# Ledger of designs, part 8: VHH binders against O-glycoside alpha-1,2-mannosyltransferase homolog 6 (omh6)

Target 1, 298 residues: O-glycoside alpha-1,2-mannosyltransferase homolog 6 (omh6), of Schizosaccharomyces pombe (q9p4x2)
Amino acid sequence: MYFLILFSSNAELGEVLRTMRSVEDRFNKRFHYPWTFYGMDEFTEYFMSTTSTIASGHCEYGTKGITYTNHLQFILTISYLVHWDLSQVKPLVENNRLYQQRADALAQENLSYVYSPLFHSFQDWVVRSLLYHPQLEYDYVWRIEPGLKLVCEEKKDIFSTFKDSDIVFTNHVCERKHSGIYAMEEAIEEYKILNTQGDFSNIWVYSNNYTYCKYWPFNEILSLKQIRHNQTYTNLINYLLGSGGTYYHRWTESDILSAAFGVLRARANHMESVGFFLNDDVHYCPETIPYTGRCACL
Short names: E, the ipSAE of ESMFold2; O, the ipSAE of ESMFold2 at other seeds; V2, 0.75 times the mean of E and O plus 0.25 times the DockQ between their complexes.

## First folded at step 1 (VHH)

Design e9 (framework vhh_rezetamig_d1; at its last look DockQ between E and O 0.25; V2 from the best seeds 0.00; counts 0 for: pae O 12.8 > 2)
Fold by ESMFold2, look of step 2:
Structure e9 (fold): chain B 298 residues (1-298), chain A 126 residues (1-126)
Amino acid sequence: as target 1 above (298 residues)
Amino acid sequence: QLQLQESGPGLVKPSETLSLTCTVSGGSISSTNYYWGWIRQPPGKGLEWIGHIYYSGDTYYNPSLENRVTISVDTSKNQFSLKLSSVTAADTAVYYCARAYDSLTGWPQEYRFDHRGQGTLVTVSS
């Protein structure tokens, strides 16, 4: 019950192809897992033809709009349409003095994408809609971003090592807390007081007064089955999204998901055997791979 | 295909206002997925982002220029424009209009451009 997913837009086709060739060469040519693509625009026929030629498994091409909606429950369909389309976020961002004031303050903290309603709506859409999308029919997805390259030959089916109790299989990243993260922590403390379900003792992978560590979303395997069926996750996510923090505090989907996985007491594992780098930088090279292994970390 | 064309005077006196217009053809400026922006390249230096505008009128400016820059859009003419006030010799550059988008990966911090005009040299001199 496996699924391979790659985020993309038509403008990034070159990086998509390089990433796909890396994943196909290092792993998927042996397993033929399907690819599903989601982008901001309708995929061109050229995009679909070139990516499907490289893929060793079936390809599906999703969009952010109604055009990729199957016959879904009314609530699900409306939910993901409303939150990604900028025309639906207009009252929250356009000519909104509070939004502008927050964006200016966050910009002074050197936080990127603070002036991008498209970025904010994308973060909201991932958490609210994508992970529940009926096109994602398999129990697991491997999220792989354009620009990522697998650097080690992976002959084992890594999905076979992902236990039923595992929710996420990835790496973590540590960042300095910005004012938006303190706002999220406050919101969760308020939620906890009013809602006793869940384990709120450690919402981050690690944190102190100045630093927090979260699951890194650019190379991760997620259990959609576990995520979709856990009401504690859904209740907290709806609370956080309802506050508008993706827009006013520049919360990313990684911030929200990592906090929710903390409440779920998620079983998370490090990708020890999977070497990769993103955008021509080495991010992880396994040290425990046999000396005769095929890694191009250098 | 989509084409962007800069127009405006190539010579501006110090302390005056630089004014450029970008005409978009082969596509609509009212796209929900794109921003419309201005970048410049001073002689012998790299590209510098000036700012961009969404078709709704929302603007985003380089903080180093925001006190002097105004970007506007005219959807009925399929055009957007740049005004840069109080120019000095430091504002001499090749100015480009461009269509921009956000990377979904959150990397890099810079906006990406998939279409750019030919550029127009604007010289600030007495």
Scores: ipSAE 0.006, ipTM 0.388, lowest interface PAE 9.4, mean pLDDT 74
Fold by ESMFold2 at other seeds, look of step 2:
Structure e9 (fold): chain B 298 residues (1-298), chain A 126 residues (1-126)
Amino acid sequence: as target 1 above (298 residues)
Amino acid sequence: QLQLQESGPGLVKPSETLSLTCTVSGGSISSTNYYWGWIRQPPGKGLEWIGHIYYSGDTYYNPSLENRVTISVDTSKNQFSLKLSSVTAADTAVYYCARAYDSLTGWPQEYRFDHRGQGTLVTVSS
């Protein structure tokens, strides 16, 4: 069971359609994998009709309020999941001096999104709720960012290349550590004192005192099977999220998941053959020349 | 093509309300793909997000300003507005209105702004 997941809002429909056209033309027209969309707001009928017209597989739309009490799987999930919306964010940040103090400090380090409750809420929601969402009854998901364009023909079924032990397939990015990252490392050091399961020696893909490398989430395949049923992952995630670090330290989902996969000794496998651009910022071509029979990288 | 233009007083007294209007031309404020927002830059500091509004009326505010800020939209005039109450000298800044979209993952540009106005300096002084 495989899905294509696109994180979106109604405001991004144009980018969503261009991304879907690219993925459908280069890959999915041959495999008809379903699309699942998630967003903060209910999707408009126009969004759903236009995206479903482009899709070669079934489309599902995950939003607040899609809960049926007579559906056993939703009943069980309600007891353990929080649907994403801003209502749970306002109590954490509204009139909260500690939140503002930490946001101000992080702003002095030139970090983006330090004053964005939507951004913080999304990071928390992905890690805590989305990957456990009852609509995602799949072994693997491919996360795709609006604005992504596949630039190579992908005739092989990318999902068929997964080994049972693989947890993540993506690229990595290296950044300078900010004060929030040092706080995460301290939290994990405290966690390991009483929690000996896991390998805490390599929580990042790579790091030194000033730099860390983590999994890049904008074109990423995840094993939901391994994530959902791994107690080491779940325990660490609950510990980190319980500190409120997504809000007070501006931890991203990438920070949290990368550290957790490091403790599991999982490694990112590079999507060697998958060429893609993400708007004007990121260009990855698996071939040395920009125009070939398989790829058009320019 | 698409143009945003700020308008409003350049001088506001302390404790009063700063009020700005953004007029959108060359495009519709009712677009389903975009938010309409306000950002500011205090002298010698970086850009600070104030908030934004979707054409449906849904608002999203910087929590540090939320108790003082109101953003509204007038689709019939193709305008949106900012009111910031109880201003102090710390609110002196260049104020920009902007068109934004949110990819939910927060791609590394804070609230991706593909268009912004030229900015208007608002000074809070007695």
Scores: ipSAE 0.000, ipTM 0.188, lowest interface PAE 12.8, mean pLDDT 74
Fold by ESMFold2-Fast, scan of step 1:
Structure e9 (fold): chain B 298 residues (1-298), chain A 126 residues (1-126)
Amino acid sequence: as target 1 above (298 residues)
Amino acid sequence: QLQLQESGPGLVKPSETLSLTCTVSGGSISSTNYYWGWIRQPPGKGLEWIGHIYYSGDTYYNPSLENRVTISVDTSKNQFSLKLSSVTAADTAVYYCARAYDSLTGWPQEYRFDHRGQGTLVTVSS
């Protein structure tokens, strides 16, 4: 089964509605695939009623129930999975001090969201939800970020087109390596020493000493079946999540998944026919007109 | 509709503690996906982030100000406050309290202030 997923909140309803309108108009009104909305907190009746009115398919709403109050308990829970090096995992009050200290260092490197426990919890939660959420039993998921707008009419079934892919990406993002990325590279190298299985040579889409490129997570299709049933993938991700690196090194979901896709030797395919804009910052207009239908690229 | 109002003395003597309060009306400080903070603009300079607090009481401070700053929240009064100790003339600025939307995904990649108070000028002078 196939579905569309938005990770969102009640505060993002306006962005969600704009995104849904474009996706329904350009694609989903022809196929009636279900929408799933996942958030840290319960969705309001207004959110559910409004989104259900726009959707041509069934809507499902899920929540982890994570709040700001639980962030330190969440750090301790994640850290429990680490059994190799606990030097960065300390008692509750010391963990908060270490977190602040690491956040201060990363802020010096001009990184955003370094002081956001909600952001860090969300990165971890998204990855865990893709691997372990028992109610996410679909074979393939199309993740779409609130604020994204599809700009090309697509009359063909995108899911059927790419059903044998492990990941279908629309973009790559390239960034300067920060200290947290060097820490992830070190953690993966340490994992290789502890484990002899897996191909760890292609961690990033591209990298050099100062730059790394990864899969852009805000418009992509993932094979949940391949992710959940591959022990090499789940073992590496559990190792990375167990380190607390989303908190102490500001690792994002796309950092973790891009690294894991390298280990998996994932079948990665470009969703070339899907044109989009995200807020005004990122855009892509397809060059293969016969496969894109009608596009509104300006 | 949400409104934020700064209050506190506009004149503080050197070496004393600057104390400001932000009163939130038209919304709850216990709102999900928001953090509450202080920013300032010294005369002729850009905006400087001082720090922020979540309704849980968790705080994060600008490293350059960390040893002098305390931010606290009082959910019963729907208020949050700033204390800046050992002030000097360099702390003279317009101080703003603000609410910021805390993006789940980190998009957009820059800080987004959803609501801001009108600002209050604080002069450090003998």
Scores: ipSAE 0.083, ipTM 0.506, lowest interface PAE 4.1, mean pLDDT 76
ESMFold2 (binder alone), look of step 2: mean pLDDT 82; pTM 0.840

Design f1 (framework vhh_7ubx_2)
Fold by ESMFold2-Fast, scan of step 1:
Structure f1 (fold): chain B 298 residues (1-298), chain A 128 residues (1-128)
Amino acid sequence: as target 1 above (298 residues)
Amino acid sequence: QVQLVESGGGLVQPGGSLRLSCAASGFTFSSYAMTWVRQAPGKGPEWIATISSGGSTMRDDSTKGRFTISRDNAKNTLYLQMTSLKPEDTALYYCARGLDYGDYRPWSSPTGHEYDYRGPGTQVTVSS
């Protein structure tokens, strides 16, 4: 069972519609895969009617469930919010000296979103939704970011290139390590002391002392079946989430999942033939892939 | 050395209009999303609108029909055009350097705590 999934909100409807038009035109009008829209707030009738009009397949709409952690009261409080309004959590965050000190340190490293409880809770929520949300039961999901535009004609079923043994199919991104990434590496070394399964020698796709490469989450196919059925993945990911590193070390969903996939030597492949633009900033156009469909780039 | 300086505030009667400006310096203005935030006396910050580096806009529903955000990259200036002003619009209005769209988006309205820099603000008072 295959689904296209969008994590979004009512505020992003315009970008969602543009992304859907692109994906439908370039790919999904041929295959009619269903769309699932997940938000931390309930979608309006206007959002649902306009998105379902564009979709060639069925549309489903869901909101976050309650998530649990026994490690930190702060994270528990954020996880209980069923609306995008963080007003009850902001005083806790603003009065938390550790949170503020870590945010200040990360800001000095030129890292964005370090002061955003909304950003941090979203990262945590996406990972927990992929692993634990009872309404999200798929074998394979193609996670698509609002603002993404496919630029090449995709006549072949992209899901057909995903092997049963693959856990993720996406592109890589390489970034300079910030202090939070060193903290994740230390947390995984601590996890290793009590857990002997996995390869802890290099947890990233590639890394050295200053750079790390991870799976890019904004255009990716994931095997939820493999992730959810393998308790070793859920144990490691739950350990990382329970540390509070999403809040105190600005770990993203990509950081957490990429580290877990690396430690457990998950099989991964690259989307070499899928050209895309994300808004006006990030892009990939296949230059050397023979027999790529018609592309709107040189 | 990032600097944001707001201007254009003042006393205005209900139903009136004002145009706020924000002069930016010390960074490549055209490469950043820019935001307007307001804070009324005794209340927390309230997000009003954001404009991306590419010119797309996001606005709070409560002001969307009355306020318009725009930018002039040649002048390194951000604007907020306010119409049909109400007494409840009385607040200190801040220009803020919004978060870059390069990697991530917050999936919802900004909270005012995730901005890199804010200006000192310009006071808008709506009273007869």
Scores: ipSAE 0.009, ipTM 0.186, lowest interface PAE 9.2, mean pLDDT 75

Design f10 (framework vhh_7ubx_2)
Fold by ESMFold2-Fast, scan of step 1:
Structure f10 (fold): chain B 298 residues (1-298), chain A 126 residues (1-126)
Amino acid sequence: as target 1 above (298 residues)
Amino acid sequence: QVQLVESGGGLVQPGGSLRLSCAASGFTFSTSAMTWVRQAPGKGPEWIATINSGGGTMRDDSTKGRFTISRDNAKNTLYLQMTSLKPEDTALYYCARDQAYYYDSSGYRYPTFAYRGPGTQVTVSS
């Protein structure tokens, strides 16, 4: 299935329609996979009617997913952690001075989104929705960002091709480590010490003292089978979410998911034949792989 | 093109009230999340409250009982109602837009303070 996550459902309709047209034309019209749209606000009748007209498969619409209160109750019900403190998994941005203290420090490190509690809440919500939302009972999800355009015709069923992968990525992104990333590295080392019987690997695709590289989140296939139904994955991801690091350390969905896949030795494969643009900026044109269809990289 | 203009600040005695306004133009206000932040002399910026397009709010606990964020989409205006003002509330108050569409050179999407206004000064003194 396809999974589009929207910061504002109504404001993003134009980008969504352009993205859907490219995905349908280049791939999905042959396979009729469903689309799922998640937004922070309610979808309009116009949004739903327009997107359903373009889609060759069925469309599903979710607004906020499960609420934080419902999520805490769900964690309590399914958690295998004996000493789970629910207060530790409910960071309150609206009543926490640590959030403001860290905003000043991270702004000095040139991190651009430090003052958006709505963005941090959105990152937390995205990861929790991937783990727990009842409409996402699929084996795999293709996470697509609005503004994405596929530029190569793909005749193979990508989901079938990569059915044994934990993650299928289209790109890596490398950036300078800010203090929040060092905090994630420390949190994961603490997790490893507490779970000495686990089989753990390196956190990042690549890292040194100043740089880390992770999976680019805006065009990738994720195994929901692993992140929803494998206790090894759910335990680590819930540990990271429960720390409040999305709020205090400004971890993004990509930081959390890439770290989990790295640490837990995920089966990662490159979606090499898929060419794409994102708003005319980030792009990939396959050159070293035999073409299976038309590409419009110009 | 994007313009934010704060107003409504001034000198007020402890225990008093003020209503700040932020007039927005150059973007679709009704679909944008909006934030109030303040900066006291010699201090870093302090987040106060955010309101999303649907009217949902998040607020700093230290001001939650005294300050109320609201919006009027018909007037493209953001408000901060302040009551029971204290000397510690003395600061320059800014409104800011959370952008739905910002991609940096690595392809990440970030809401930012890029569309912050010039601010309005609030002084609480006897």
Scores: ipSAE 0.013, ipTM 0.434, lowest interface PAE 7.5, mean pLDDT 75

Design f2 (framework vhh_7ubx_2)
Fold by ESMFold2-Fast, scan of step 1:
Parts: sequence; structure tokens; C-alpha cells
Structure f2 (fold): chain B 298 residues (1-298), chain A 123 residues (1-123)
Amino acid sequence: as target 1 above (298 residues)
Amino acid sequence: QVQLVESGGGLVQPGGSLRLSCAASGFTFSNYDMTWVRQAPGKGPEWIATINSGGSTMRDDSTKGRFTISRDNAKNTLYLQMTSLKPEDTALYYCAKYTGSLYYRGEPVSDYRGPGTQVTVSS
């Protein structure tokens, strides 16, 4: 019903194992929820054997190829999602002149990875995997980034606590608006007008003329039921994916999902009791909460 | 304290080769995933490759056939072997511990620990 998910690779195995140990020790050894590992390339026997040894629940492994190459799973997905385009995820090549022209412009705005087909295809693949992967159950997924460490014991079932949420977030990220973000705002405005959705609402968690804020994707719970089976969500997200904006405007998974959640006024809740560190980059220490276990925070 | 010192850069002709080195100290090198990132003049940082503690690698598609990342755990050293160099490879090259956020928007490597080594490809 409920799953923990890591988008990862064989090269990240060390980070994955450290993350799994902390999550198992602080939370999952009590609940035995399954782990799902998704990679752009197939996982090695060593990756699968070492991760399954740590997990208290069962482990599942998927790749971008497996997601769409099994014809029975593909047909079942199409039958369930009849109104959507399920094209294979494919990176744009350097001979695409529009891609190169837009990448050059975004590079002038000091945006990283603008020339990386791997980066662009990863963003697109993550969102499509969340929408269409036939191996996932349809309630909730707790997305955890390799390198994340839970630092407080969590005795309550977080999935049950937030059962009616569309998104359960742990952080926000604020960045300078670049031309690709203005393009997304225009695309969404056009989509709402063409689909007669009524009044236009704010897209972002927060924005002004220079800054926009979005949900931090490295530690969050997403309602797969909403993004897969609520046509309002899935039609908007699929419209954004179909535009090629991940490639042409350097949209990230967080840009696409946060915009959809904002426009559709998602029920968003803060995972306040979950303390964590992501390497040396980000830390969050909750206020002292009764009935939680030992918390090793700064 | 973590310290990373890059070396091996220089001026090279198009089609030439260079081997970059990164000397690591202040942490147990063999336990960490390591990465190479470059920053070209006027552009943002660009990820090149990551190698895990066991030696498995992941590389950016644009350089995959020309660049090879490797490590020597006994010497606490990370390497980048570059072949068939192009003018577009001109950049400052950094090594860093992999932070788990390399595939996402923002600063691709938040934990730059060295000054980088300059590679210039020109005639």
C-alpha cells in the first residue's frame, strides 16, 4: 500500500545503504514497508543483494526500460489511463537546434546542467515514473534521496498520519526565476484558459518578480492516487511533460510537481516530527515532540 | 577537515589527452563516492562522472566515450582520464564527495573542497 522510494544508481550504492540504515533504524523496522529502487540503468546483483539485506520489508527494483518495455504492463497502464500519451522517455540530442539555442540562453542566466541530456531525461523520467510505473501501488510513496539520514526516532505511522494529504513536505527551496520558469507560468496560464478551469491562482508556494519557491523533493510523501487517478492533476502534469519543457526550459521534477500542486491547491502538510540531514547540505531538527523516541540532533 | 587538491590540467591541442588527479585527505577516501564537475567560462557547473567506493561508475552521456573516472584507494587519489579533447572541454575541473543531489537543479556539487585545475583546449 505504502512504499519508500529511491531514485538511484549503482554508483550511489554507498549513499543508498547509509540512507536505508538510518530510515530502518528510526522508522521502518517497526512497519516493514517495502522499498522500491528506480534507476535509469539496471541494478547489479550486488546492489540488489546488499540493499535487500538491510531492508525490513521486501525490495523491488525498476529501470526506465522495464517501466515501458513489458507489453502487458504497458497495455494495462494505457487501459487505466486512456486519455494520456505514454511516449517513451528519450533525451534530446545535440543536433536539436532549438534545444541548443535555449540551453545557451539559460547558461547566460547561470543555470546549471543546461547542456546535460542526462539531467533533463532524469527529471522527465522521475515524473513519468511517478505517473505511470505499473509496479507501484496507488496510495502513497515516501520519496527519499540517497544521502538522507533520519536523526530522530519516529514511532507513529507517518503514512497513516497524513493519509488525506496530496503532498507531505519537509522543506521548501527558493530560487531566482529564470526564463524557463516564466515559460512554465505562461504554459499553465494557457492550459487553464484552454481547459476552462475558471480563475487563475498562484502557481508557486511563494513567488514575486525575482524569486519562486517550491517543494524540496529529497524527502517528501506524494499521493500517487491523486497524481495518477485524479484527472485534474494527471492532465496538467501530462500537459507540462508533453511540452518538452524539461528539455527546452530546463524544468525539474520539483518545478513540474510543485507547480501542479500549487495551481490545484493541493492539501499540503509539513512532516514536522521527522528530523533529518542530507549530507552536509540540509538539516532539519523538529521541536521537542512528546511520545517520539531519542532524537540525535544538533 | 576534508581537503581535496586537483592537479594535471594545462594547455592541450584539440584531439589531445590529459589525466587529472585529485588528492584527498581528512576523511576515509575509500568509504565515499567521488565525483568530477567542471565549470566552463561563462557557464554553470556541469557534472561529468561519479565513482562509488567499490569502483562502479556513472558518467554524463556527452563525455562518456571520451572521459574515464577511476580511483586508487591505496593512494587516496581520484583520476579523470580525458581523451579526444575538444575546445568545448575548456573549463575549471573540480573533484568532490558525491552529495546525493547531483541529478537535481541548483548547485550540483555543494561541497567543493579544492581550487580546481584549469584545462584549456586550443591550438
Scores: ipSAE 0.007, ipTM 0.225, lowest interface PAE 9.7, mean pLDDT 75

Design f3 (framework vhh_7ubx_2)
Fold by ESMFold2-Fast, scan of step 1:
Structure f3 (fold): chain B 298 residues (1-298), chain A 123 residues (1-123)
Amino acid sequence: as target 1 above (298 residues)
Amino acid sequence: QVQLVESGGGLVQPGGSLRLSCAASGFTFSDYWMTWVRQAPGKGPEWIATITRGGSTMRDDSTKGRFTISRDNAKNTLYLQMTSLKPEDTALYYCATGQEYSYGLFTPSYQHRGPGTQVTVSS
């Protein structure tokens, strides 16, 4: 089954509603796929009632609610249900001084969000939620970021372009490598040595000494069944999460998943038919306008 | 229009206790995570604690046993209870909104912060 998913918060309700109106108008009013909203905190009745009113399908709401204020009993319960390793919580709990030292170094490279424990916790939480959250029982999710607008009418079922062998279906983004990215490359080389793995030379979608390209997470389809049911993927992703690099090297969810998918040579497809804007930051117009759809692409 | 106003700082002796308050206005306080941060002279900002909408907390290990963050949504107020204060706790303490959802749409922990309240621990 197919699900539309937003990782969001109550503070973002305005952006969520704007995004939902666009997605419903351009696509989902024809297909009635359910929406799932996941937050690190609980959603208000106002959030739930207003989003449910816009959706053409059913809405579900999931909240982690623990935000790493974990009691041992609660951690053991979660580990039993979702295979979370207790050691994976330790980097957040045990060393804030190292976090500050690393943040200062990354700030010297003009990297944003380096002093935000909330940013780092969110990155970690999204990856863990995609791997282990009990309510994400569906085989495939289409992740849509608050603030995203679909600008072309998509009359064809976009999920029909996603093959059972594909792991990820999205666009690529390229950025300058910062010291944290070199640290991830080093961590993967260490993992390779410890696990006697094959050649890890193709870690990114594309890279050179200064630039790396990764899967863009804000308009993407993921095969949860392939990621969750293949220990090769889960072992590598857990190794990266357990390193604390989200906190100590400012790794994003996209960095972690893209590196893992690249290293393991995941089958990926490029999302070329879907036109979108993400606020004022990113816009993508398809090279060919869909024959059966209308576009408002600038 | 968003305003955060800290109060409760002052001069206190080592081993003493102090409760800081942060009064919030101009936004729906109950929908936001809230954070306490401090900055000592000549040092960068140090995160102390964050509290979620539901009351779950995240804390810095260096102050974990001595500082407690809490909130009162009915009063739109955030609190920091400080005990066993040390000279090293001398700093400007400020509260900030903390709400984040993704890279690109992230609200930094310090996007909306107050002017701070000075805490001085000395004899």
Scores: ipSAE 0.000, ipTM 0.197, lowest interface PAE 10.7, mean pLDDT 74

Design f4 (framework vhh_7ubx_2)
Fold by ESMFold2-Fast, scan of step 1:
Structure f4 (fold): chain B 298 residues (1-298), chain A 123 residues (1-123)
Amino acid sequence: as target 1 above (298 residues)
Amino acid sequence: QVQLVESGGGLVQPGGSLRLSCAASGFTFRTYAMTWVRQAPGKGPEWIATIYSGGDTMRDDSTKGRFTISRDNAKNTLYLQMTSLKPEDTALYYCAAWSEGTYPYDFRSLDYRGPGTQVTVSS
């Protein structure tokens, strides 16, 4: 089973509609895959009615463990509600001084969002949602960020490019290492000593002493089946989440998932035929214009 | 012309109470999450509490028994009720606004941050 997912909000409706129009026009109008909209707060009737009008497939809306359909039906799963009380995730009170000290240091490294407990809880929430949300029962999810615009026509089913061993299909982003990244490298070395005897020297797509490259989360296909049905992945990711590193080291969802995939040598493929822009800040055009479609990036 | 203006700070004895207010203008207050943050001299900002547009709250465990965050959407005002104040509560208290369900902003880089109101707890 296959679906498209957007982590979004009512305030982003304009960006969401623009993103949906491009994805529908360039790809999904041919395949009618469902959309899932996932937010930290509940979606308005206006958000739900306008998005469902554009979608060629079914729409679902999720927040705090409750999933809404495009028919305004509520799905409440009593036995699984405990998994999604992530609105209560925050730094340990006894370590508040450590949090402030780390945030001050990271701010001096010119890193954004270091003083935002909600940014930290959002990173944790996205990872836990991908791993454990009881309503996300699909084998594959295409995660799309509001503001993304597909600029090339894609006539083939991109989900069909996955093999059973593939876990992620996306592009890479490279950034300068900050102190939190060195801390993650140390945490993973500690985990390896306690849980695995494998000799793995590089956890990133690419790295050197100053730069690391990770999987880009804002246009990616993930095999939820590979992650959820593999106890080794879930154990490692839970270890990283449980460390509080999203708070104390400003780890992002991309840092956590990329590191876990690297340590366990997950198979990954580059999303080379999918051209896109994100808020005019990120621009990727395929080296060869697909002969099965047209591009607007030229 | 977004504005956030804090008030209600001052000098108070240990064990005393204060109510801080944050008056908002220039944006649709009811749709924004609102946060109280404090900063003591020479230290970084410390998150105290957030109240979401829907009324849900998140509070720091060290202060949640003594501090209560609330909002009045009709008056475009955010409140922080502080009781049983201690010398370590001495700080500049700021309010900040951000849109829910998006990546939250770094408190220091938010356009929608007030100038702060000083709270001093001393005998």
Scores: ipSAE 0.000, ipTM 0.198, lowest interface PAE 13.3, mean pLDDT 73

Design f5 (framework vhh_7ubx_2)
Fold by ESMFold2-Fast, scan of step 1:
Structure f5 (fold): chain B 298 residues (1-298), chain A 125 residues (1-125)
Amino acid sequence: as target 1 above (298 residues)
Amino acid sequence: QVQLVESGGGLVQPGGSLRLSCAASGFTFSSYYMTWVRQAPGKGPEWIATISTGGSTMRDDSTKGRFTISRDNAKNTLYLQMTSLKPEDTALYYCARSPTKYSGSYFHREGYDVRGPGTQVTVSS
């Protein structure tokens, strides 16, 4: 089974509708794949009615039923629902001074979202949802971020470009290597020692002393089938999540999944034919514009 | 030294208007998404709005019709125009820096790496 997924909220409805219009116009109106919307908050009737009107396939809406009211309550609620081990994060979440001190240290590296417990919890929630959410089918998902616009018409079924051995189909992003990335590299070396595994030297798509490159999660096809039913992937990802590194080291979902894919030598393909813009930040134009399609790549 | 300083808060009657300003220094303001967050006494932080580098905005449903976020890159200043103020809008309002890398995601609501000291808004008769 194939479907499109957005992790979203009611506040993003305008971006969601714009994203859906471009995806439907450029691709999905020909294939009628279903949309799944996952949110931390409950979706309004207005959100559900307007999104389902645009979609050419059926729409499903899911929430974890958690509303952010305060830092400690939010963490405890998530920990209760998903059976998270709090031992690694408990000193941080219970000590406001320690939390602030750690956040200040990360902020000195000009790193984003270091003061946001909601950001850190969201990273864990997305990874756990991709691995374990009971409403997700186990085949393939095309993850699309609110604010994304497809700018070239794609007449081919993008899902059909996946080979059985492929885990991920996306573009790469390169970022400055911060202290948290060195911490993840150290955690992976510890995992290697504990599990007596072979050489893990190729963690990232590319890495040097200043830069690391990883799989970009905001326009990405994933093989849920291969990730969910492969104990090697789930063991490593759970080890990384269990360390509390999303809180201590500001690891993102992309950091965690890319590290696991790299360590385990997952087959990955670059998404070459799909042109897109993400809000005001990122744009990618294919080198070759499909002759039979429309392309608005300014 | 990265610094954000809010101003423009004060006492206002229900139905009134205020414009908050946030002066940014120590970084390239035009390269960052900027956010307004508020916190009422005894309550957790509440995200209000985020504005992109290009001026696109994302706003909370509870304030969407009454609050407008804007920026002036030439002045390195972020604004929040508040209209039809209610007693429940009484809070400390914070300016926060959000990087562009993760635009469009739900975590954007409270995602920031630098926060100002805040400016107090009190709505009372």
Scores: ipSAE 0.013, ipTM 0.392, lowest interface PAE 7.8, mean pLDDT 76

